# VH-VL binders against q0atu2: the designs that were tried, part 259

Target 1, 119 residues: q0atu2
Amino acid sequence: MLDKKARIRTSREYRNVFEKGKRLSGRFLIIYYVENALDNNRFGFITNKKIGMAVIRNRIKRQLRAIVREYQGQVKNKHDIVLVARAGIGKSSFEGMEKDYIAIMKKAGLFARNANKID
Below, E stands for the ipSAE of ESMFold2; O stands for the ipSAE of OpenDDE; V2 stands for 0.75 times the mean of E and O plus 0.25 times the DockQ between their complexes.

## First folded at step 11 (VH-VL)

Design z70 (framework fv_daclizumab)
Fold by ESMFold2-Fast, scan of step 11:
Parts: C-alpha cells; structure tokens; sequence
Structure z70 (fold): chain C 119 residues (1-119), chain A 119 residues (1-119), chain B 106 residues (1-106)
C-alpha cells in the first residue's frame, strides 16, 4: 500500500492534475501527470462505473496501488500522477496492468531507469 | 432523469452578441464538465470548449478563444455560452453536452440552439 | 491538432447489410468514441473507448481498433440506423471529430 504522503487525497489535488497535466494513453490505463512543488511523488486512481461492478473497481484500484508501490523507486521525483482505468481493464491480468503501467511511464519519460531490468 | 435543456432559437445581426443557456437537471451539476459543440448547417461537429462548473475553470479551442465565453451558475445549475462579434459564419446549431470528467465521452446532450446571423 | 478522417464520407446501404465505417487519426490516440446523429436531433453516444457499447445501444453495433485506425460496424442494418456517424478523439486538446459518415438508403 502507498503511505499517505504518496497519495493524492483531495478533489482539488485531482482537479489540478486533470486541468494542468499532460496525458498519455496506454492499453488499459491513461495517466495524467504534472510536476509538483513537493519533495515527493503523489499518485491518484480513478475508476468509473463503466469498468464494472464495485467489486471489480475495488480490485482494480487495489492492484494498481500495488503496482505503483512496487515501482515507486523508479519514478522521477516531484510529480503528481493520476492513473485512470480504461473500460477494458477488468479483463486484464495483474501482469497485463503492470506491463502497461511500465510502458506508459517510460513513454512519458517518468521512469529514471529501465523498470524491467536492474543494473 | 438526467437532462440538459437549452434556450430557444435566436436571430441576430452581424456584430451583435448572443448568450445561449443550458439548464442541467437530474444529476449533481458540479460533478461533470460541460462542453459546447457547434454544427453549421449541413456540416459536421466542432468542439468549442468546456467549463468545470465546480471551479469555473475553462478550456477553449483556440479557434474560438476570442469568440466564445463559457460560464456556469451553480445556484441555478445552468451553463452559458456567449458568442461575440457575430458573423454569418457563426450561423449554426450550438449544443451543450455533459462529460464524464476523466473519460471525455459526451453521454448527455442538450437539444441544440439554432443561432442565425443575418442582416 | 489531431485530425480525424472518416471513410467513406457517404455510404448507401440496404436494410440487412453489414456496414463498416473507418476513422483514421493523424497520430496515435488511446481514447476515442463514436456518436450517432439523426436528422434534426442531437448526437447520441454510441460506443465509448473504441469498443464498448453505451447502455441501450443495440448489439448489432460494434467498435474496434487502436492507435490510428478505428472501425465502427453495424452487423445487420436496420431502418433506425440511417444516420450520420462521427468519431471523436479525447487524447489531446482541442477535441476533434471526424467529418462524419452519412449512411443513407440505397
């Protein structure tokens, strides 16, 4: 799980990322991201009713938080990043979501090093 | 029932201004973005801009930056679009449409307002 | 700006026909939607996120594609389907629509 300082918590903070951020689409995910004035990264997670029932949306959010936590050390510092789950994400595997996350973060230039290969 | 109801047709002289309204009902007005789209007679759809009714934040298609002003009145659940310095090329049906905030699909549309600019 | 180009611009078809409409984006996009517009009416959301049917939309409609090439298919055209169809991208601002594909009676 991500500690509280690494989470986007308020509607105002989510809104700032949406309105000022850049966006990039992957297979199962869209990210919105913007530099912040803090000393750390913060992450937010968006799922809507079109993904499926609450049990599916809750599973997706939990799995995405686990993925973000696993790779947080590779993310360039001082960013607010919101992960938005696409409608098809409910049919993906955990590994599929993880692969998509890595690909999007690399394409956005937000990973400091190769996430799939440690030197 | 979620519904958007627009003001009636307008006939305006070149150089004048017009303000079109879009009254929302059946949902929390501040939970969704409101977009404006126009359609000239026999032509396709053209995006003008949006407003976040919760904050008043607006984003415009640069083509309409000096033409359209989008506002919202939370107390009456009404969005407005004012068009200034009207020209014959502004003759069109103008639609308001609600977006699911993060996903950008317009799932509910107003019935449209015909604005005719003639001398 | 991302340009959305539809093909064909006009299509003549008969009830029962399989109809295919293509939408090409000038650059790779992740989010796109399809709308149906009948004469004198506002557009109606038909398909979101390239392939998912909006609630209440008949199963004869389907969408597919990714990147720059997207397709809307009507498996067996019904009288209610004679309309203009628009694709729309949400990947970048300004939001842009295709020019429309008019499906008319043969």
Amino acid sequence: as target 1 above (119 residues)
Amino acid sequence: QVQLVQSGAEVKKPGSSVKVSCKASGYTFTSNYMHWVRQAPGQGLEWIGYINPSTGYTRYNQKFKDKATITADESTNTAYMELSSLRSEDTAVYYCARTDEWYGYMDVWGQGTLVTVSS
Amino acid sequence: DIQMTQSPSTLSASVGDRVTITCSASSSIGWMHWYQQKPGKAPKLLIYDASYLESGVPARFSGSGSGTEFTLTISSLQPDDFATYYCQQYDSYPLTFGQGTKVEVK
Scores: ipSAE 0.311, ipTM 0.803, lowest interface PAE 3.7, mean pLDDT 89

Design z71 (framework fv_daclizumab; at its last look DockQ between E and O 0.83; V2 from the best seeds 0.71)
Fold by ESMFold2-Fast, scan of step 11:
Structure z71 (fold): chain C 119 residues (1-119), chain A 119 residues (1-119), chain B 106 residues (1-106)
Amino acid sequence: as target 1 above (119 residues)
Amino acid sequence: QVQLVQSGAEVKKPGSSVKVSCKASGYTFTSNYMHWVRQAPGQGLEWIGYINPSTGYTRYNQKFKDKATITADESTNTAYMELSSLRSEDTAVYYCARTDEWYGYMDVWGQGTLVTVSS
Amino acid sequence: DIQMTQSPSTLSASVGDRVTITCSASSSIGHMHWYQQKPGKAPKLLIYDASYLESGVPARFSGSGSGTEFTLTISSLQPDDFATYYCQQYDSYPLTFGQGTKVEVK
């Protein structure tokens, strides 16, 4: 479960990430990200009806939260990050989503490598 | 049905201003961003900017930063674009279009407003 | 700014032809859409996110590509398909469109 303090909660906070942040696209995911003024990271999750029915969108969101939680310790501090599920995500496996997440976070410079990890 | 209805054609003199309206119906006006796009006669599409109707936040193409002002009136579900200091080069059809900001596709368009700048 | 270049600018085709339009981005992009515009009408969303068909769009339309090269294909051209087609990148601001590809009757 992703801690409540690590979640983006309001539409205003989501749109702040969209309006002020950078974007980077992966195969199944798009991330929007911006440095925040807090002492922790916050994550948001976006799906739309083009992905599928509500039950599918809810499953995708749960899986993405599980992936984010798993790799939370590798994310550079003080960022708001929104994960947007692309239409094709419904055809992906859990492992495929996880691989895409890791790749896009590394490409964005949001994963701290061992040599340059910030604590 | 989701619809965007724009104000009628305008003929303006050089140096004047024009304000084009775009009235939204059939959806929650504040749930989507509104974009403006122009098309000069016989030419392609050119992005002007967008507005978040819920906050009034705008982003502009730098080319239009000093030319266009985009606003929205939530109480009437209407977006506006004002063009200042009109020149003959501003002669174009101006479109409003609704977008899902996370995905960036313009799925519903207004019918267009022809603005002609002539002496 | 990301420049979107379409090829060809104009093509002549007959009903039943397979039509292919290419869109090239000046730098690698992750997200783009295709629009159809008929004379005197507003553009219409045709394909979103490079390869997904918008609701109500006929199955003869398809999109593919990634990075810098994207393709719109019409498998069997119909009379209703004579129009100008535009690609649009949604990777960075300002949003940019290709110059358009006009599909006209042969």
Scores: ipSAE 0.726, ipTM 0.899, lowest interface PAE 1.0, mean pLDDT 91
Fold by ESMFold2, look of step 13:
Structure z71 (fold): chain C 119 residues (1-119), chain A 119 residues (1-119), chain B 106 residues (1-106)
Amino acid sequence: as target 1 above (119 residues)
Amino acid sequence: QVQLVQSGAEVKKPGSSVKVSCKASGYTFTSNYMHWVRQAPGQGLEWIGYINPSTGYTRYNQKFKDKATITADESTNTAYMELSSLRSEDTAVYYCARTDEWYGYMDVWGQGTLVTVSS
Amino acid sequence: DIQMTQSPSTLSASVGDRVTITCSASSSIGHMHWYQQKPGKAPKLLIYDASYLESGVPARFSGSGSGTEFTLTISSLQPDDFATYYCQQYDSYPLTFGQGTKVEVK
């Protein structure tokens, strides 16, 4: 459900966030983020094979996209943001991922107001 | 399968330069960043820097910024590190190591190149 | 820079012993890894993200910790485990390693 305009698409775009951005670690996630030159936010999602097989990685990405979509209206504009799934994420619940996302986005100062959304 | 093969040992005089090579095989060279790490005799590991082999973007440990120059040649799947103005303190084994940039573990290492600086 | 300090620097042990190595960070970190290095060889990845074993690493190895204190444990030391162990943080640049812990024959 994440608008195509709000997606980081290319390897070069992802690596720009890595090379130029800031990094914050949560319990299940790491975020990398940097200001962009657009009028909107873009989101990217990273998993690797150490997290699990493809079906598990795809489920995690789908869950993270749903979480990002739910809170998109709270996020300050003009940022490229990459969510990186940590090795322990496969043992988390959707609620656990969501709480972790809220906490790290708040810590990064990426929510427009001190939004503390819960389910 | 995945392999990093480094150039052979070098004996150099103070004030000279050396260029160590690291040839990658068994994976897509540009899919990972390449790091350089040194280990002085009887000592631990020190991170020197990395390169994005697709663009040439580098990041250095400030300690080595005036000592080391990291480059890559995509056409030969080879990363290089040049050490300039060699001093006896530069005597060390120099390793290249592949990393998944998002997670930061060095999962494949070259065999190391001993550089000895002696009059 | 984040300083990583390992304890002990050298550890004498016998086959079958439980071995514990500690890595302390100078400030709280969220991301770190462990490497094993045998004499004359390159380091190899042992544990990633504090507690997860790299492929092919025996189950006798484990890692734990968070914040500033991290531990590598070998539950029953084997002959193949005599080596030097390094922790590495990936929280901030420059990347830094602990000074190493040499596990040697008692």
Scores: ipSAE 0.807, ipTM 0.908, lowest interface PAE 0.7, mean pLDDT 92
Fold by OpenDDE, second read of step 12:
Structure z71 (fold): chain C 119 residues (1-119), chain A 119 residues (1-119), chain B 106 residues (1-106)
Amino acid sequence: as target 1 above (119 residues)
Amino acid sequence: QVQLVQSGAEVKKPGSSVKVSCKASGYTFTSNYMHWVRQAPGQGLEWIGYINPSTGYTRYNQKFKDKATITADESTNTAYMELSSLRSEDTAVYYCARTDEWYGYMDVWGQGTLVTVSS
Amino acid sequence: DIQMTQSPSTLSASVGDRVTITCSASSSIGHMHWYQQKPGKAPKLLIYDASYLESGVPARFSGSGSGTEFTLTISSLQPDDFATYYCQQYDSYPLTFGQGTKVEVK
């Protein structure tokens, strides 16, 4: 579980990222990201009913949180990042999801220069 | 039932302005973005812009930045689009269309409003 | 701006025919949707994210593609399917539509 301070929690915070941030699409994920005024990163997660039933949505969120947590220390600081799950993510393996996350984060240039655990 | 109901057809003189309304029902108005799209007679679809009714945030097609003004009234669940300095080229059917906040599917459309500009 | 080009612009077909419409984007896109529009009516969302059917859309409709090339397929054309179809990208602003493909009776 992500630390409370590492999570986007309010609707206002989510809207801020969506309206002011940049957007990139991967195969299974869309990321919205914007610089924040903090010393830490915050992550948000969005799913909707098109992904599947609540059980599926909750599983996806849990998996995404696990992925984000795994690479959290390698992400550039001072960013709010929202991960939006695309419809096809329900058919993806955890590894596929992780691969997509890494790819899209690389494309966004959000990994620190000294990141070592990024394939 | 989710639906968007637009105001009736308009006939305007060149140089005048027109304000088209789009009333939403069957869902939480502030939970979705409202887009406007036009279609000239016998032509295709052209995106004008959208508004986030919860914040008032708008994004416009640069082509229409000086032509269209999009607003929303939460108290009446109504979105508006005002067209200024009307010309014959502005003659078209104008649609409002709902998208979800994150994915951008235009899943619900108004019935359209014909705006005719003629001398 | 991302230009969306559909092919063909007009398609004459008969009931029961397999119909394929293509949409080419001027650059690689991640989000592409298809709409159906009948005369005098508003567009209707048909397929979202290239290959997912909107609720209530018949299974004879399908979509595929990625990058710059996308296709809409009707496996067996029905009388209710004669209409104009539009592709639309939601990858970057401004949002843009294809010019449309009119599917008419042969």
Scores: ipSAE 0.627, ipTM 0.897, lowest interface PAE 0.9, mean pLDDT 94
ESMFold2 (binder alone), look of step 13: mean pLDDT 93; pTM 0.952
OpenDDE, look of step 13: ipSAE 0.519; ipTM 0.879

Design z72 (framework fv_daclizumab)
Fold by ESMFold2-Fast, scan of step 11:
Structure z72 (fold): chain C 119 residues (1-119), chain A 119 residues (1-119), chain B 106 residues (1-106)
Amino acid sequence: as target 1 above (119 residues)
Amino acid sequence: QVQLVQSGAEVKKPGSSVKVSCKASGYTFTSNYMHWVRQAPGQGLEWIGYINPSTGYTRYNQKFKDKATITADESTNTAYMELSSLRSEDTAVYYCARTDEWYGYMDVWGQGTLVTVSS
Amino acid sequence: DIQMTQSPSTLSASVGDRVTITCSASSSIGYMHWYQQKPGKAPKLLIYEASYLESGVPARFSGSGSGTEFTLTISSLQPDDFATYYCQQYDSYPLTFGQGTKVEVK
């Protein structure tokens, strides 16, 4: 679970990231990201019905939150980041989601060079 | 030619520990997760856990949380599973299996290691 | 935990028969995999994501289903197909397998 301070909670905050943020696409994930005026990072998660049934979408959200938690120490501070699951993510394993997350965050310049839990 | 080769059969006393190895070849060891599955004599398959060799992250079936420890040595392309406090109920064939890179199906399996715990 | 239950546990069949094995999940799942295991051997991946045939697997094998009910069909049973078949869910942890279906010579 992420702290309350590390979560994007309101529709207005999500809209701000979509409107002002940069966009990068991976295999299973799209991220939208923008610098914030806070002392910390905040994350948002979006899944839609094209992914599959509620049980799949709930699994995806839990796994994405776990991945973000594992690597939060590697993320450059003061960013709002929204992860949007692509339709194909329902077929992905935890392994596939993790690899895609790391790759897209590195491409965005948001990760330290050696982005992993073992540092 | 992707191959997983496991260590040989073990006979152990109750209360002891055993460490089974699984040596990978023919692919990039860090690109795939390694899972462990057991099969008691005449019984079905039971999932123990996995390791991501790239990060060292592990996930366990709660039934095995205090029983199994999964590790990986990237320098030798070898995964390990150690079972502690062995009981007769732990007598089984133990398999390592890699998942594919993205979707989590177990496409390559080791030959299995028989662990026998007597009386 | 998601419980996977196979039906039947054992079936007797002859070469050329159509064989159908069912797998029921205790909760709705998006997809699952099927494995074949011959005596003394490790399991072998047969079908992934409910309906996709693994490379090198004969076309007589097919999979279907969604939600809680999945089926594996062998359209014309061959001698090499006498084995135990396992379904497996990859929807949530822990990963779980069905109890197995043994296909025996009639």
Scores: ipSAE 0.015, ipTM 0.656, lowest interface PAE 7.2, mean pLDDT 87

Design z73 (framework fv_daclizumab; at its last look DockQ between E and O 0.78; V2 from the best seeds 0.79)
Fold by ESMFold2, look of step 13:
Structure z73 (fold): chain C 119 residues (1-119), chain A 119 residues (1-119), chain B 106 residues (1-106)
Amino acid sequence: as target 1 above (119 residues)
Amino acid sequence: QVQLVQSGAEVKKPGSSVKVSCKASGYTFTSNYMHWVRQAPGQGLEWIGYINPSTGYTRYNQKFKDKATITADESTNTAYMELSSLRSEDTAVYYCARTDEWYGYMDVWGQGTLVTVSS
Amino acid sequence: DIQMTQSPSTLSASVGDRVTITCSASSSIGYMHWYQQKPGKAPKLLIYDTSYLESGVPARFSGSGSGTEFTLTISSLQPDDFATYYCQQYDSYPLTFGQGTKVEVK
C-alpha cells in the first residue's frame, strides 16, 4: 500500500501533471510525469468508463498500486507520476501490467540505476 | 444526453474578429477539457487548442497562437473561441469537441459554426 | 510534429466490398483514434485506442496497427458507410489528423 504522502489527491494536482508533464505510452498503460517541489514522489491512477464498470476499474487501480509499491524504491524522487489504464488493460495479466510499467519507467528515465539519493 | 450546441454561422469582413460559442449540457462542464478544431471547405481537420474549463488553462497549436483565444464560462457552461484579424483563409467550419484529457479521443462534437470571411 | 498520412485519399466502392484505409504516422505512436464524417455533419468517434469500437459502432468496422502503420477495415461495406474517415494521434502536440479518406459510391 502507498503511504498517504505518496499519493496525488486532488483534481488540481492530477491536472497539473497532465498540463505540465511529459507523456509516454506503453502496451497497457500511459504515464504522465512532471517534477514536483517536494522531496518525495507522488503517484496517481486514472481509469474511465470505457475501461469497465466501477468494480473492474477499482480492481485495476488496486493492481496498479501494488505494482507501483513494489518498485517505488527504484524511482527517482521529486516526481508526480500518473498511471493511466488503456482500454485493453482488462485483458492483461498482472505480470503483463508489471512488465509494461517497468518498460515505460525505464524509457522515461525514472528508474535510478545506481543513482545516489534514492529514498 | 450529452450535447454541445454552437452559435450560428457568421459572415465577416477581412480584418474583423468573431467569437464562436459552444454551450455544453448533459454532463459536468468542468469534468472534461474542451477542444477546438477547424475544417476549411472541402478539406481535413486541424486542431486549434484546448481549455481546462475549471481553471482557464489553455494550450494552442502554435500555428494559431496569435489568431485564436479560447475561454470558458463555468456559470453558463459555455466555451468560446475568438478569432482575430480575419483573412479569407480563415473561412472554415469551426467545431468544439469534448475530450477526456488523459485519453484524447473527442467523443462529443458540436454541430460546427461556419465562419465566412469575404470582401 | 507528428504527421498522419492517410491512403488512399479517395476510394470508390460498392456495397458488400471489403474496404481498407491506411494511416501512417511520421514517427512511432502508441495508439490513435478514427472518426467518421458525413457531409454537413460533425465528425463522430468510430474507433478509440487503435482497435476498440465506440458504443453503437457496428462490428463490421475494425482497427489494427502499431508503431507507424494503422488500418481501418470495413468487412462488408453498407450504404451507411459512405463517408470520410480521419485518423488522429494524441501522442504529441500539436494534435494532428490524417488528411481524410473519402469512401464514395462506385
Scores: ipSAE 0.834, ipTM 0.920, lowest interface PAE 0.6, mean pLDDT 92
Fold by ESMFold2-Fast, scan of step 11:
Structure z73 (fold): chain C 119 residues (1-119), chain A 119 residues (1-119), chain B 106 residues (1-106)
Amino acid sequence: as target 1 above (119 residues)
Amino acid sequence: QVQLVQSGAEVKKPGSSVKVSCKASGYTFTSNYMHWVRQAPGQGLEWIGYINPSTGYTRYNQKFKDKATITADESTNTAYMELSSLRSEDTAVYYCARTDEWYGYMDVWGQGTLVTVSS
Amino acid sequence: DIQMTQSPSTLSASVGDRVTITCSASSSIGYMHWYQQKPGKAPKLLIYDTSYLESGVPARFSGSGSGTEFTLTISSLQPDDFATYYCQQYDSYPLTFGQGTKVEVK
C-alpha cells in the first residue's frame, strides 16, 4: 500500500498533473508526470468504465498500487505521476503490467537506475 | 442522454468577431474537458483547443492562439468560443466536443455552428 | 506537430466489400482514435484506443496498428457506412486528425 503522503489526493491535484505534465504511452499504461516542489513523489491512478466493471477496475488499481509500491525506491524524487490504465489492461497479467510500468518509467527518465525489486 | 447544443449560424463581416456557445446537459459539466474543432467547407477536421470547465484552464493549437478565446460558465453549463479579426478563411462549421479528460477521445459532439465570413 | 496522413483520400466501394483505411503518423504514437462523419452531420466516435469499439458501433468495424501505422477495417460494407472517416492522435499537442478518407458508392 502507498502511504497518504505518496498519493495524489484531490481532483485539483490530478488535473494539475494532466494540464502541466508530460505524457508517455506504454502498452497497457499511460503516464502523466510533472516535477513537484515537495520532498517526495506522489502517485495517482486513473481507470474508467471502458476498462470494465467496478470489480475489474478495483483489481487493476490494487495491482498498480502494489507495483508502484514495490519500485518506489527507483523513482527520481520530486515528481507527481499519474498512471492511467488503457482499455486493454484488463486482459494483461500482473507481470505484464509490471513490465510495462518499468519500461515506461525508464523511457520517461524517471528511474534513478536499473529497475529491480526494492530490497 | 448526454447532449451538447450549439448556438445558430452566423454571417459576419471581415474584421468582426463572433462568439459561439455550446450548452451541455445530461452529465456533470465540470467532469469533462470541452474541445473546439473546426471544419472548412469540403475540408477535414482541425483542432482549435480545449477548456477545463472546473478551473478555466485552456490549451490552444498554436495556429489559433491569437484568433480563438475559449471560456466556460459553470453556472449555466455552457462553453464558449470567440473568434476575433474574422477573415474569409475562417468560414467553417465549428464544433464543440466532450472528452473523457485522460483518454482524449471525443465521445459526444455538438451539432455544429456554421460561421460565414463574407463582404 | 504530428502529421497524420490517410490512404486513400477517396475510396469507391460496393456493399459487401471489405474496406481498409490506413493512417500514418509522422512520429511513433501509442494509440489512435477513429471517427465517422456523414454529410451535414457532426463526427461520431467509432473506435478508441486503437482497437476498441465505441458502444453501439457494429462489429464489422475493427481497428489495429502500432507505432506509425494504424488501420480501420470494415469487414462487409453496408449502405450506412458510406461516409468520411478520420483518424486522430492523442500522443501530443496540438491534437491532429488525418485529412479524411471518403468512402463512396462505386
Scores: ipSAE 0.577, ipTM 0.871, lowest interface PAE 2.1, mean pLDDT 90
Fold by OpenDDE, look of step 13:
Structure z73 (fold): chain C 119 residues (1-119), chain A 119 residues (1-119), chain B 106 residues (1-106)
Amino acid sequence: as target 1 above (119 residues)
Amino acid sequence: QVQLVQSGAEVKKPGSSVKVSCKASGYTFTSNYMHWVRQAPGQGLEWIGYINPSTGYTRYNQKFKDKATITADESTNTAYMELSSLRSEDTAVYYCARTDEWYGYMDVWGQGTLVTVSS
Amino acid sequence: DIQMTQSPSTLSASVGDRVTITCSASSSIGYMHWYQQKPGKAPKLLIYDTSYLESGVPARFSGSGSGTEFTLTISSLQPDDFATYYCQQYDSYPLTFGQGTKVEVK
């Protein structure tokens, strides 16, 4: 599980990212991201019933959190980032999700230059 | 059971204003963003803007920033769009439609309100 | 702004025909949504996220595409399918629609 300080937790925080952040679409994910005033990054996760049953949605969230944890140390600091799971993610493998995350984050320029797990 | 019901047709003189209403039912009004879309006679769809009913936050198409004002009343589950300085070019059917903030498709539409501007 | 161009603008077909409508975006987008509109009625969500059918939509409808090119396909046109179809993007503001494709009886 992500550290509490690394989580977007309130509706207000989510809303702020949506209203003020930038948006990028991937194959399975959409990310919204905005600079924050903290010394750390915060991550949020959005799923809906279009993805599938609650069991599926919970699995997807666990997988996305695992991916985010794996690469969080390589993400540029001071960002709030929300991952929105799209309908197709339910049929995706973990590796596919990871690949999509990396691709989107690269496109967004959110990985630090010294990142060593993304190339 | 989820539905949006709009106010009736309007006939207005040039230079006047009109306020169209959109009443939501069958779902939590504040859980979705309410969009407005217009369709001139025989033409396509054009996005005007949206409102977050929970906060009042709005986003407009730049084309309509000085034309349309979108508001919402949570107590009555009703969204409004006011059009000012009406011209003949504003003659159109105006639709309200909900989205779920993050995903970007409009899954429920009002029946539309015809606004006719004529001398 | 992202311009959406549909092709064709008008399509004449018969019941049972395979119908394909294309939508081209001026810039690369992540997902395309499609709506069906009949005369005097509000648009109806048909396909979301490029290829997923909205609840209640018949399986003869399908969507595909990526980047700047997307398609809506009706495998076997039915009488209830004669209507105008619109594509829509939500990748950037302002949100934009294609100009529409009218599917009419041949």
Scores: ipSAE 0.762, ipTM 0.928, lowest interface PAE 0.8, mean pLDDT 95
OpenDDE, second read of step 12: ipSAE 0.747; ipTM 0.921
ESMFold2 (binder alone), look of step 13: mean pLDDT 93; pTM 0.955

Design z74 (framework fv_daclizumab)
Fold by ESMFold2-Fast, scan of step 11:
Structure z74 (fold): chain C 119 residues (1-119), chain A 119 residues (1-119), chain B 106 residues (1-106)
Amino acid sequence: as target 1 above (119 residues)
Amino acid sequence: QVQLVQSGAEVKKPGSSVKVSCKASGYTFTSNYMHWVRQAPGQGLEWIGYINPSTGYTRYNQKFKDKATITADESTNTAYMELSSLRSEDTAVYYCARTDEWYGYMDVWGQGTLVTVSS
Amino acid sequence: DIQMTQSPSTLSASVGDRVTITCSASSSIGYMHWYQQKPGKAPKLLIYDADYLESGVPARFSGSGSGTEFTLTISSLQPDDFATYYCQQYDSYPLTFGQGTKVEVK
C-alpha cells in the first residue's frame, strides 16, 4: 500500500495536477504530472466506467498502487502524478501495466538517474 | 437529460467583438470541462480552448490566446466565449462541448452559433 | 502541433457497403476519438480511445489502430450513416482534428 503522505486524496489536488500539469500517454495509462512544493511525491489513480465493471476497476487500482509503490524510489522528488487508466487496461496483465508505467515515467523524465552503490 | 443550449446567430462588423453563451442543464456544471470548437462554412473543426467551471482555469489554442476569452458563471450554469477584433475569417459556427476531465472526448455538444463577420 | 490527415476526403458508397476511413497523425499519439457530423448539426461522438464504441452508437461502427495510423469502419452502411467523419487527437495541446471525410451516396 502507498503511505498516506504519498497519495493525492482531494478533488482540489487532482484538479491542480490536471490543470497545471503536463501529460503523456502510454499504451494503457495516461499520466498527468506537476512539480509540488512538498518533500515527497504524491500519486493519484483514476479509473472510470469505460474500463469495465467495478471488480475490474478495483483490481486495476490495487495493481497500479502496487506498481507505483515498487518503483517509488526511482521517481524524481517533488512531483504530484496522476495515473489515468485507459479503456483498454482491463485486457492488460500486471506485467503489461508495469512495463507501460516504467516506459511513460522514463519518457516523461520522471525517473531519477541511478547512482552506483559501492558495498 | 444532458443538454447544452447556445445563444442565437450573430452578424458583426470587422473590428467588433462577439460573446457566445452556452447554458448547461441535466448534469453538475462544475463536474465537467467545457470546450469551444469552431467550424468555418464548408470546413473542418478547430479547437479554441476550454474552461474548468469549478476553478475558472482556462487553456487556449495558442492561435486564439490573444483573441478568445472563455469564462463560466456557475450560478447560471453558463459558459461564455468572447472573440475580439473580429475579421471575415472568423465567420464560423461556434460550438461548446462537454468533456470528461481525463479522456477528453466530447460527448455532448451545443447546437452551434453562427457568427457572420461582414461589412 | 500534431497534424491529423484523413483519407479519403470524400467517399461515394451504397447502402450495405463496408466503408473504411483512415486517419494519420504527424507523430505517434496515444489517444484519439472519432466523431460523426450531419449537415446543419453538431458533431456526435462515435468512438473514443481509438477502438471503444460510445454508448448508444450502433455496433456496425468500429475503430482500430495505434501510433500514427487509425481506422474507422462501418461494416454495413445504412442511410443514416451518410455524413462527415472527423478524427481528433487528445495526446497533446492544442487538440487537433482531421480535415474530415464526407461519405456520400454513390
Scores: ipSAE 0.188, ipTM 0.782, lowest interface PAE 4.5, mean pLDDT 88

